# Designs tried in a protein design chat: VH-VL binders against q9h9l3. Part 17

Target 1, 176 residues: q9h9l3
Amino acid sequence: PRKMVAIDCEMVGTGPKGHVSSLARCSIVNYNGDVLYDEYILPPCHIVDYRTRWSGIRKQHMVNATPFKIARGQILKILTGKIVVGHAIHNDFKALQYFHPKSLTRDTSHIPPLNRKADCPENATMSLKHLTKKLLNRDIQVGKSGHSSVEDAQATMELYKLVEVEWEEHLARNPP

## First folded at step 1 (VH-VL)

Design F2i (framework fv_fezakinumab)
Fold by OpenDDE, second read of step 2:
Structure F2i (fold): chain C 176 residues (1-176), chain A 119 residues (1-119), chain B 111 residues (1-111)
Amino acid sequence: as target 1 above (176 residues)
Amino acid sequence: QVQLVQSGAEVKKPGASVKVSCKASGYTFTDYYMHWVRQAPGQGLEWVGWINPDSGGTFYAQKFRGRVTMTRDTSISTAYMELSRLRSDDTAVYYCARVYSEYWYFDLWGRGTLVTVSS
Amino acid sequence: QAVLTQPPSVSGAPGQRVTISCTGSSSNIGAGYDVHWYQQLPGTAPKLLIYDNSNRPSGVPDRFSGSKSGTSASLAITGLQAEDEADYYCQSYDSSLSAWVFGGGTQLTVL
């Protein structure tokens, strides 16, 4: 069986008015929740909005952050050949400027059995925070320091594990 | 009184596991991250990792990844650190210490738990 | 072996001024991460002495002061007293290691 990893990225705002989402932190955990990667990343463009309330990113984190190109290479090495689990993961891949094979991607924001288990509409997009609270009875993204991409990645993996068997069987019968 | 009360000393054989507990009192347990720091006899302080008691999220130092597991029981305001595959160089006093979410320092420490690993 | 470098020992007579240095690098102190100091009396747990470079918690005498510049920090103790004999540790965060880091510790002896 292929190894699985979960990924979560934090983005800051760059470009005019900070509307461009640029990768500023990436966390990757294994199936057991062990951290494989956790780095602050320096965007190629000037940061206009740190979005600290949500991203948890502060100016001091960027002083010696890993340049984007270098970080991207490191991350891709980890992801290559793996089943990658994430929540609304298209945003992470977009920020990484990388496309992971769809057949090896698991997006917990689009897993109907997961929503069903959480008593949510199967076709609805639920937040990671909501699903984590409902299904794991755990509060994430709390406090004033912004989100922790490590915690979010761990939560994402735990959520996926709840429906792993059912979903993998579904995907085997219905390849994307 | 605000304090962290840790479990008693442990003696273990190489290859065994040890689980140390840290009970918080006098403050809201979930408002602070719980860190673990160890100190080998006559040596300095070494950071092991932290747990967010509210979310259960953890982050471990690279050195301990794969061997350490931090957990918590919010109902009794207790944090746990389990270290597996013990070896002689794991002999140390293990401290729990709290860190407020927005801060980067340890403002409250337990008295420490001596873990001795010997054959 | 410690990420932050401290002198292994310092000494002074009662009433004197002593300083303990803490030397880091561009990935920790030099990266803008604050430095904190702890006092560890013999046979006891560390106690927060200075936080955020130069702030004293309640109960810490003003004889203790901290400063930070560049990639280094310093703890100064004025009016040295016998009770100050202890180990002192600086602490910060290292972005390259993604770890909370300590100095090697400095043993202060009051002569």
Scores: ipSAE 0.012, ipTM 0.553, lowest interface PAE 9.0, mean pLDDT 92
Fold by ESMFold2-Fast, scan of step 1:
Structure F2i (fold): chain C 176 residues (1-176), chain A 119 residues (1-119), chain B 111 residues (1-111)
Amino acid sequence: as target 1 above (176 residues)
Amino acid sequence: QVQLVQSGAEVKKPGASVKVSCKASGYTFTDYYMHWVRQAPGQGLEWVGWINPDSGGTFYAQKFRGRVTMTRDTSISTAYMELSRLRSDDTAVYYCARVYSEYWYFDLWGRGTLVTVSS
Amino acid sequence: QAVLTQPPSVSGAPGQRVTISCTGSSSNIGAGYDVHWYQQLPGTAPKLLIYDNSNRPSGVPDRFSGSKSGTSASLAITGLQAEDEADYYCQSYDSSLSAWVFGGGTQLTVL
C-alpha cells in the first residue's frame, strides 16, 4: 500500500476543572479510507469531563478501553515513517505526546490550494466540516451526540487527495 | 530474484567520510522503507536509521544525527548511506535491510559492507 | 548498549528443546510493539526467522516458534540440529527512543 495515512483523535477533559485534553479515541485510515486502527483509549488521569458533544465519548466506552501507554505504542507503530494527514493535526500529536517529522506531516487546515478550491481565503483556517461540505458535498459531524473520528479521518484523506499532486510538488520545491 | 546488492568493502582514515550503496532488484523499490543496521566486529546489531524511497524522508537514531545522511535514486532503485567524521569505533559491517511500509520487521537484508576505520 | 535483554549464550544437545528469552520494558514490548527474531549464521547477514511475535516466513521449519507475554518474548527451538548453531537476535521498537531496537544476541551452541 501507499505510505500515507490519515488520523483523527478524540479528547476528554482531565485535570483541574477538566481543562487538560487527554486522548480517549484514535482512528487511522489508509489512502483508500480503510480503517487501520480505531480504539477507545483510557487516559492515565481521572476523566473530569467527557466532552461528549464533541468527542462522542461516554463512560461505557472506557470499560474495555486500551490503556494510554499501550495505545500510544500501537499508534506510533502505524505513524512512524509514513506521511500523516490530519486536520489541525498538531492537536492530535499533542494528545499523543508525539513529534512527527514536519516533512511527513500534511495538515488540511493549512493547505492554501485546498482553501482556494473551497472559495476561502488561502490563509484562513477552515473547519473540517466546512471544507468537506464545500469540496466533497458531504455532511459530517451532524447532530449533538459527538463526532466520529473514523468519519473525520476518512474525510480528511479525501480532502488531501484533491490537492495531493499540486501540494507534494510544492513541498518538493519548498521543503519545510 | 528479490535481492539487495551492496557496494564493496571500504578502508578509511579517521575524520573521512564513507558512502555505502544498496541496489534493490526484483520488487517495487518505493513500496519498502530502506533501513541501515550496523554490526561492529564480534558485537550485536545496531539500528542507524531509515529512508522512505517514495518521499525521500529520513529518520536517524539519536547517536548518528549530524553525522549520517541517507539518500536514494529511484531511477536506479539504489539507496545510499553516508557517514562522516569517521572514528575507529565506526568500524563495522553496514547492512541495508527493507521494511514493508505497513510493517516493522526486516524481511530482506543485503550481504553487508565492511567499513574499516584505521590510521 | 542493548535495549532488549537476551542471555549471551544457550546450549543444548541434538534433538533437545531450548528457549531464548527477550526482555523489554514499558516503552517497547510492554507498549504493545511486536517482537521479531533473526538468525545469523557465522559470516552471513541476519535472516528473518519469526515476525509479529509468532509467525514463520516461508521456508522456516515449524521447529522454530515465538511467543510474547507482557514485557517479554521467547523463541523456542525444538529438535535441535547442528545447523541451528548461530546467533539469534530479537527486535522490536522503542517509543521513548523512537528507534528500532535489538537484543544483545544469544549464541546457540549445539553440543
Scores: ipSAE 0.006, ipTM 0.484, lowest interface PAE 12.5, mean pLDDT 88

Design F2j (framework fv_fezakinumab)
Fold by ESMFold2-Fast, scan of step 1:
Structure F2j (fold): chain C 176 residues (1-176), chain A 120 residues (1-120), chain B 111 residues (1-111)
Amino acid sequence: as target 1 above (176 residues)
Amino acid sequence: QVQLVQSGAEVKKPGASVKVSCKASGYTFTDYYMHWVRQAPGQGLEWVGWINPDSGGTFYAQKFRGRVTMTRDTSISTAYMELSRLRSDDTAVYYCARAEYDILTGFDYWGRGTLVTVSS
Amino acid sequence: QAVLTQPPSVSGAPGQRVTISCTGSSSNIGAGYDVHWYQQLPGTAPKLLIYDNSNRPSGVPDRFSGSKSGTSASLAITGLQAEDEADYYCQSYDSSLSAWVFGGGTQLTVL
């Protein structure tokens, strides 16, 4: 099978006025969209703002959540050495306090062929919700109860597969 | 609370350049696109371009390419729009406006505007 | 020319309903791009009134509503009040121009 996974993280607000983004859920799927990892994660800092409208996270999810340090170790074991696909993925890596090699990173918010298929400027950023609607004719992140990171990771992988051949050929000719 | 505070009114001669600033507060500056929109007196809204404050990447409307430059300074959460080779028909109120990290979203917060008058 | 077409003015009496149209083409609204609406009170910056065709930001009363069909969108205002006197602008994205485009604006007069 392919050495490729897609990741999506949910963050809650910690620190002054809840402005710091801390990891609170992570979902990882394989090439076919099967779930490899999906856990609520307890930040080491006090949660000031659950950001529930976007994150889907509530106090109840924190009761049996995996502590950050343990979750991080589990996640990094899955990501290491694989091609990791994500949307605005630098935010996920920042929340994980992790460096993933640029050569093995695929960010669907910055893939020019994908933007081109969506009729948007190649150097622009388009949200996962908009790309999924335009290119897959599917509504994700519906309602105000928060996002499903599993749904988002699956959509992200499916979007990448639309341009995989073209983009991998481009990267082979233009290594990062 | 989100605030976008713009620099004060400018009067310029034709052929000069003007640089308008937009200082953001109340949110993480690098998490949102900053758009620039202008409005000539008594006229409608005209989109000029956007900057991604995180990457510094920009995209400009075709009409302004070659005359406009957008920059930012993340250390002071400030975006800039510089328009060169000014003409009298560049007289307008110039607005900065915030959008989610998705170029297709609506502009949720706007600065008060900066009046730029180009006259001899 | 303005890429999106709005009537230059509309009027209504207090308590009445008005509708402001926004007509695009196959490269913008007709291509499936969402429509946003802005209210601009005299002497002020525009304010986001409706986003993604029909959604209201926090603080916008439910008497404002939006809809979209084919190459056109509409803003409906029910229960007109004097403070609704303003210019209203529709906005969408145009794929052929690779740009945001605005309607020419509609001035609402509350009689």
Scores: ipSAE 0.006, ipTM 0.593, lowest interface PAE 9.8, mean pLDDT 89
Fold by OpenDDE, second read of step 2:
Structure F2j (fold): chain C 176 residues (1-176), chain A 120 residues (1-120), chain B 111 residues (1-111)
Amino acid sequence: as target 1 above (176 residues)
Amino acid sequence: QVQLVQSGAEVKKPGASVKVSCKASGYTFTDYYMHWVRQAPGQGLEWVGWINPDSGGTFYAQKFRGRVTMTRDTSISTAYMELSRLRSDDTAVYYCARAEYDILTGFDYWGRGTLVTVSS
Amino acid sequence: QAVLTQPPSVSGAPGQRVTISCTGSSSNIGAGYDVHWYQQLPGTAPKLLIYDNSNRPSGVPDRFSGSKSGTSASLAITGLQAEDEADYYCQSYDSSLSAWVFGGGTQLTVL
């Protein structure tokens, strides 16, 4: 069995009106929830909107942030060969300008058994916050200082673990 | 002047629960993580877990998962640690300690500690 | 049975140099996690003495220094003074345990 990691990224706004989502923080945790990677990342373009209330990113975090190209290399090295768990993970991969093999990807926003367990419609897209509250009885993303990618990655992993056996069996029978 | 003021000593029976408080002042409560560390009499330091006061997110040492609950009240800049199903080996001084980031950083300010005694 | 290994005790005369070792493994210090040191005077809470391997917080004399190499770290105290008599703990993070870990503590006696 392959090793499993969970990833969560925070993005800031770049471009003329700040509508381009650029990677500004990435956190990766292992199966047990311990942090393998957590870095602030400097986008290649000027930051127009820090989106602090959501991202938790502030200007001071960018002072010693890791340049995107370097960070990307570090992150890809960690992810290679792993089963990668995330929530709405396509956004993270887009920000990383990297796409992990589908067969090795687990998106907790698209796992019907997980939604069922949370008494949600199986085909609905539920937020990480909602699922975490329902299934882990934990409040995340409550503050005004934005998200913590470490907390979110840990929560994502814990959620996946609730349905891991069932979902892995399903995927084995129905490869993507 | 950063200060962490903890609640008073507790005496509990085995099987009971204890809730220790830690009131922070002199800084923005939600900008720093709050860790909890305990020390049994005459023994070393043992990490219990941390809470992000802003989001309420927590992470506990595996040893305490299922028994420990960390919470906070941002309106009064106070962190709480509750430990349930107490055993005699839970007897210790419990410290709250401030840390700056999610990544490992030193605990730069500590409370004076709260002695929790568990005895039949 | 601490994850990080420290000598139980060290001693020195005033003015001397003493060192306290902190031995870890590939899952903590050897994994690249930073080491911090704390001083605990009798009956008091621990105080941050060294952070990020070798940095001193404000108010800590330059007599105290920290270093890290491989799977081990070391705290050095020069010009030993009576007030330095205390317990000293190293701290790091262990990925295999998913926990902050401490050394067993070293009792420093000033002769």
Scores: ipSAE 0.000, ipTM 0.552, lowest interface PAE 11.9, mean pLDDT 91

Design F2k (framework fv_fezakinumab)
Fold by ESMFold2-Fast, scan of step 1:
Structure F2k (fold): chain C 176 residues (1-176), chain A 119 residues (1-119), chain B 111 residues (1-111)
Amino acid sequence: as target 1 above (176 residues)
Amino acid sequence: QVQLVQSGAEVKKPGASVKVSCKASGYTFTDYYMHWVRQAPGQGLEWVGWINPDSGGTFYAQKFRGRVTMTRDTSISTAYMELSRLRSDDTAVYYCARHSDYYYGMDVWGRGTLVTVSS
Amino acid sequence: QAVLTQPPSVSGAPGQRVTISCTGSSSNIGAGYDVHWYQQLPGTAPKLLIYDNSNRPSGVPDRFSGSKSGTSASLAITGLQAEDEADYYCQSYDSSLSAWVFGGGTQLTVL
């Protein structure tokens, strides 16, 4: 557990019609929810769509943002060798251009016991907001000014801790 | 039927550039990473780099940085690898191969393009 | 030097069992990265034989099996047949290099 972190990233739209998701913010918290990393990140490509309603990213955040290549190096240094928890985490890894070992990856959007505790279909992909409200009685992603990746990473770690013992036991008998 | 069809053999002089193509069919081109792997005569497999056909993002093995460029054209589901400043030790069969982010194994391979660098 | 180490050759008689080792380090197999195995018949492209340590693609006989422990992986071939004569490569990901890495290859000779 001490070598466990949670991650949440915010992406902006780049490329044709803003359809490519590019990393623009990353937050990483430790097992207790303390922030290890939280930076705005400057994509190497022109931002077409800030997706502000969801990302919370605005043009002013890009002025002193860390360049992608530098931010990636910092982030990967933190993730390497650790169990990494996230929600729909494949999107975060894709934005980082990173391949984390599957045996050290925990995706709270694909943990059947977590859905079961929330009285949801076990194989459905439930939103982080829904699971957090149902299981932690906490409202996240409130309002229309975008999401906080710190808040999301903290919620994700707390959700995982609800099923940690059961899920680690499952993974031990059914290795990925 | 999932297929990767590569361009034909090339013969180049030292210092020249070569551009190899890999045309995908039978699947959604942008859903899979495309790798390039080479094999010198009588030698083992050596990873060159990958491209994400969706984003155009690339990552190259350190040995090839500054000499290799990977691109794609989504309108014709084709990936390209261009290697510049060719040396005789670049003589190899160059393969394209795909993998998904679901598992990292390369499950479909092109038949290879022989690039000969001589004289 | 190869990042993943394989024996250069192994041999066996028809019907026998052979194993091919793949030795890595803390930055690849020891970091938890999965190991994949490829079979390359003479004059052909590599074919995925085993993925994610122990899984077989459709069409691969169950006499091929994979395992992984610590910093190493192993490919086992039981009931050895003449058509198994090929080069075998292990492959994983190395976090320190941010690169996909292959073993040096093992030539299997069926006696």
Scores: ipSAE 0.394, ipTM 0.796, lowest interface PAE 3.3, mean pLDDT 90
Fold by OpenDDE, second read of step 2:
Structure F2k (fold): chain C 176 residues (1-176), chain A 119 residues (1-119), chain B 111 residues (1-111)
Amino acid sequence: as target 1 above (176 residues)
Amino acid sequence: QVQLVQSGAEVKKPGASVKVSCKASGYTFTDYYMHWVRQAPGQGLEWVGWINPDSGGTFYAQKFRGRVTMTRDTSISTAYMELSRLRSDDTAVYYCARHSDYYYGMDVWGRGTLVTVSS
Amino acid sequence: QAVLTQPPSVSGAPGQRVTISCTGSSSNIGAGYDVHWYQQLPGTAPKLLIYDNSNRPSGVPDRFSGSKSGTSASLAITGLQAEDEADYYCQSYDSSLSAWVFGGGTQLTVL
């Protein structure tokens, strides 16, 4: 099977009124949940809103953060040629200003068998937190310190493993 | 040399369960999916299901859901298929076969395990 | 009943060309899923003969060839030899069943 990685990103608000989502942290784990990448990232524009309660990002994290362009290059090198698993992954790719091939992308927020396994409507968009609790009996994104992108990436990968055989069979050998 | 070694022939009564093993050697066990295919005497091939040895994830043909359980022990590179509530029409040679890629088919087969179900 | 349809038997004399058809539907071969072929000699396990419609694994002679068109596939054997006497199965994936599927098998007799 093709090598898989899971990705999760945290974003801060930039631009007018902080409405622009800019990459501030990126975590990548391998199939086994080992961390391949975990860096704070400095956006090219001034941060207006750290969104700390969700992102977990604080001003101190940006002191030695990796500049966006450098980080992007590092991340893309890791992702290239791999199956990339994520939850609502279009947001991560948007923040990265990079779009992975669709055929090599797995979005756990849009996998009907996964929702079915969690006794959720197949076509509904469920949160990572909910699916993780239902299927892995694990609590993530708890507390007031914000999310951990490493934990989220690991949870995403483990969720995908639950339906990997079924889903990959469904996706495999399909016409391009 | 790449090979799959299966357990010996089994004779079971109706209603019993059977567990067939398939030990892999000569390659990284967790890098390949493992299929199970059966063949009744004088009949064709029938797909039972497959397992990802790395994650343990499984998917079964609808016909066998509820009766078949596929597992693996990565420490000894062995896959298992257990079929419960056996019936006479479950009599068949059961094969394990690895799938190296989504596009390459089943390139290595075990020699098969005969399971006979008779009263 | 097998999802993929094969003739139950074919025969040919040594040196001749024979073909084995595999007829599917819009939910398998017709859906764009590739076809694999297996050779099963008497009393042995199946062996991969053709993968991805027309590719030969290492060790398979070039007198074996596969093709696919529409909802059907075909296995061709040229220069038929006595050792080719075996059962042959086509295989694909069916999206409606969410399962790998085999043909019913074709017994090839070398006269």
Scores: ipSAE 0.000, ipTM 0.549, lowest interface PAE 13.9, mean pLDDT 92

Design F2l (framework fv_fezakinumab)
Fold by OpenDDE, second read of step 2:
Structure F2l (fold): chain C 176 residues (1-176), chain A 121 residues (1-121), chain B 111 residues (1-111)
Amino acid sequence: as target 1 above (176 residues)
Amino acid sequence: QVQLVQSGAEVKKPGASVKVSCKASGYTFTDYYMHWVRQAPGQGLEWVGWINPDSGGTFYAQKFRGRVTMTRDTSISTAYMELSRLRSDDTAVYYCARELIAARPDYFDLWGRGTLVTVSS
Amino acid sequence: QAVLTQPPSVSGAPGQRVTISCTGSSSNIGAGYDVHWYQQLPGTAPKLLIYDNSNRPSGVPDRFSGSKSGTSASLAITGLQAEDEADYYCQSYDSSLSAWVFGGGTQLTVL
């Protein structure tokens, strides 16, 4: 089996005005899209803004949510040694307060061949939603219920698979 | 309070450069793209480009490539837009506007009050 | 010459319903990109009014509604009030231009 996983995180707003992004859900899927991890996570600080329209997070999701420190440990255990695929993954790692080795990171928001395949500028930063629609002919992040991190992680993995061979060869020739 | 405070009005001659600033306050500066949108007098809105305040990455509209430079100073939560080789049709109010990076909603939920740049001989 | 086409002006009496159309193409609205709307009061910066085709930010009255179909979008304002007099802009993304695009704007006059 491939040692590759895709990750997507949802954040809520903490801090005085709710403008600090804090991890509130994390989903990890394997190469085939099977869910390896999907947990609501309780931030260490009081949630001021659930950002439900984007995050899909509601107050009831936090009732039995996994404390951040515990969740972080669980997630890191899964990610260690893996190639981690994500979209704008820097934000996920920032929320996790963890940074995966660059050589083992794949950010679908910064893969020129993927953008080219989607008829987008190679240096543009396109949304996961746009790329998924264009390349997979699938609508994600629809409705008023907010995003599904599982859905987003799965989409991210599928997008990467479209350019995996080409990009892995590129990275082999040009290590980060 | 969450707001974007922009620099004051500018008057420039054709061929000159202008640098407009946008200071963010009340939120995490690096969690949002900073877009720039301009509006000529009596005209509509025109997207110029964006900068990722965290990475410094930029993306400009084709029309402005080669003439526009977007930068930021994270230490003071300030974004800058510099437009060079100014011409009369660059006369406009220039707005900074934020977009949440985490969600990438493709819309702008907070705007500055705008900076009028007048280009005249 | 805006990428998205809006009527230059619309008008209505207080209490009436008005609609503002936003017509795109296969490379923007028709490509599945979401439409957003902004309200610009005289002498002020634009304000987000509708996002993701039909959602209202906090503080926006339910008199404002948005819809999207095919290559077009529409903003509807019911119970028109004097304070609604403003310019309204639709916004989306155009893949052929690789740019965020706006409509030409619609000036709403409350009679």
Scores: ipSAE 0.021, ipTM 0.585, lowest interface PAE 6.2, mean pLDDT 92
Fold by ESMFold2-Fast, scan of step 1:
Structure F2l (fold): chain C 176 residues (1-176), chain A 121 residues (1-121), chain B 111 residues (1-111)
Amino acid sequence: as target 1 above (176 residues)
Amino acid sequence: QVQLVQSGAEVKKPGASVKVSCKASGYTFTDYYMHWVRQAPGQGLEWVGWINPDSGGTFYAQKFRGRVTMTRDTSISTAYMELSRLRSDDTAVYYCARELIAARPDYFDLWGRGTLVTVSS
Amino acid sequence: QAVLTQPPSVSGAPGQRVTISCTGSSSNIGAGYDVHWYQQLPGTAPKLLIYDNSNRPSGVPDRFSGSKSGTSASLAITGLQAEDEADYYCQSYDSSLSAWVFGGGTQLTVL
């Protein structure tokens, strides 16, 4: 059995008009939901927009934040060789400037059986908040102060566990 | 009909507390954040904070932290804003206003008529 | 004071066009947050007039229009009528404050 982790990242806006999404927090949990990594991360570029409404990141979080290059090394050591679960995980990998093998990647925003269990169209990209409410009867991303990447990573792992057997069998029959 | 009905005007002494109510009807109370916005006489609009009626979670503007408390009672679809240690410059009309939770659109499509709170000696 | 800057007053005659500006910064309008506009008639609560930069709620006539560019937004009112006399407020979200922010308000006088 391969080890499995779930990841969720928060990004802030850097570059011209804050258009570039730069990593500012990363949380990684194990199969049982225990936190393996949770750090604020300092982007190498000036932060134009904290995107606090979604990210939960404020200026004070940057004071003792881990520099991007160091954080990236730490995160990649955890992810390498493991099955990595995320929601719209391509955004997280892009922010990490990292390629994770597709065969070891599980994206809960693109698992048709999960949408089916939630009474949603199989081909639609549903939000993590919606799927968690429908399938786990829990409210996450509550309020306007931003998301908790720990909460999001934990919810993502639990959602994946609902379809794990079925989806791993599907992937074995239809390798990416 | 969809409406927000606020409690009546209050007159308070400096140092007292005031609790304003906002009763929702005609919609699902727990589907919308309830924001509070105040307006001093002849002045502009100032955001105070919000409560999520479903979770009870709250978030307050920095200026009011430590003095404001927002609560709700889902059994009667009513939100409350309590402001303590009142000063004369807290004299204002206090509005409740709703925002859809699902879309998080940042705008307030329905407002109460306002509650005048006067703080005077 | 107010986080978003509006002119304190504007005036026009019936049938004319007026424009009300709303200037923000990199942490709000410049960060891509939408701008919304409220109309406040004397003695009443604010009412949503324009949302998401340029959209009108049901019942708002097309004489009212909104636009956004860079760090600023504008509300345009064409064919001015006496009943348009009111205070107008722009609103956005500010990421650095984690707060909803309003302009200082613009009093429209229909001459």
Scores: ipSAE 0.000, ipTM 0.476, lowest interface PAE 15.6, mean pLDDT 88

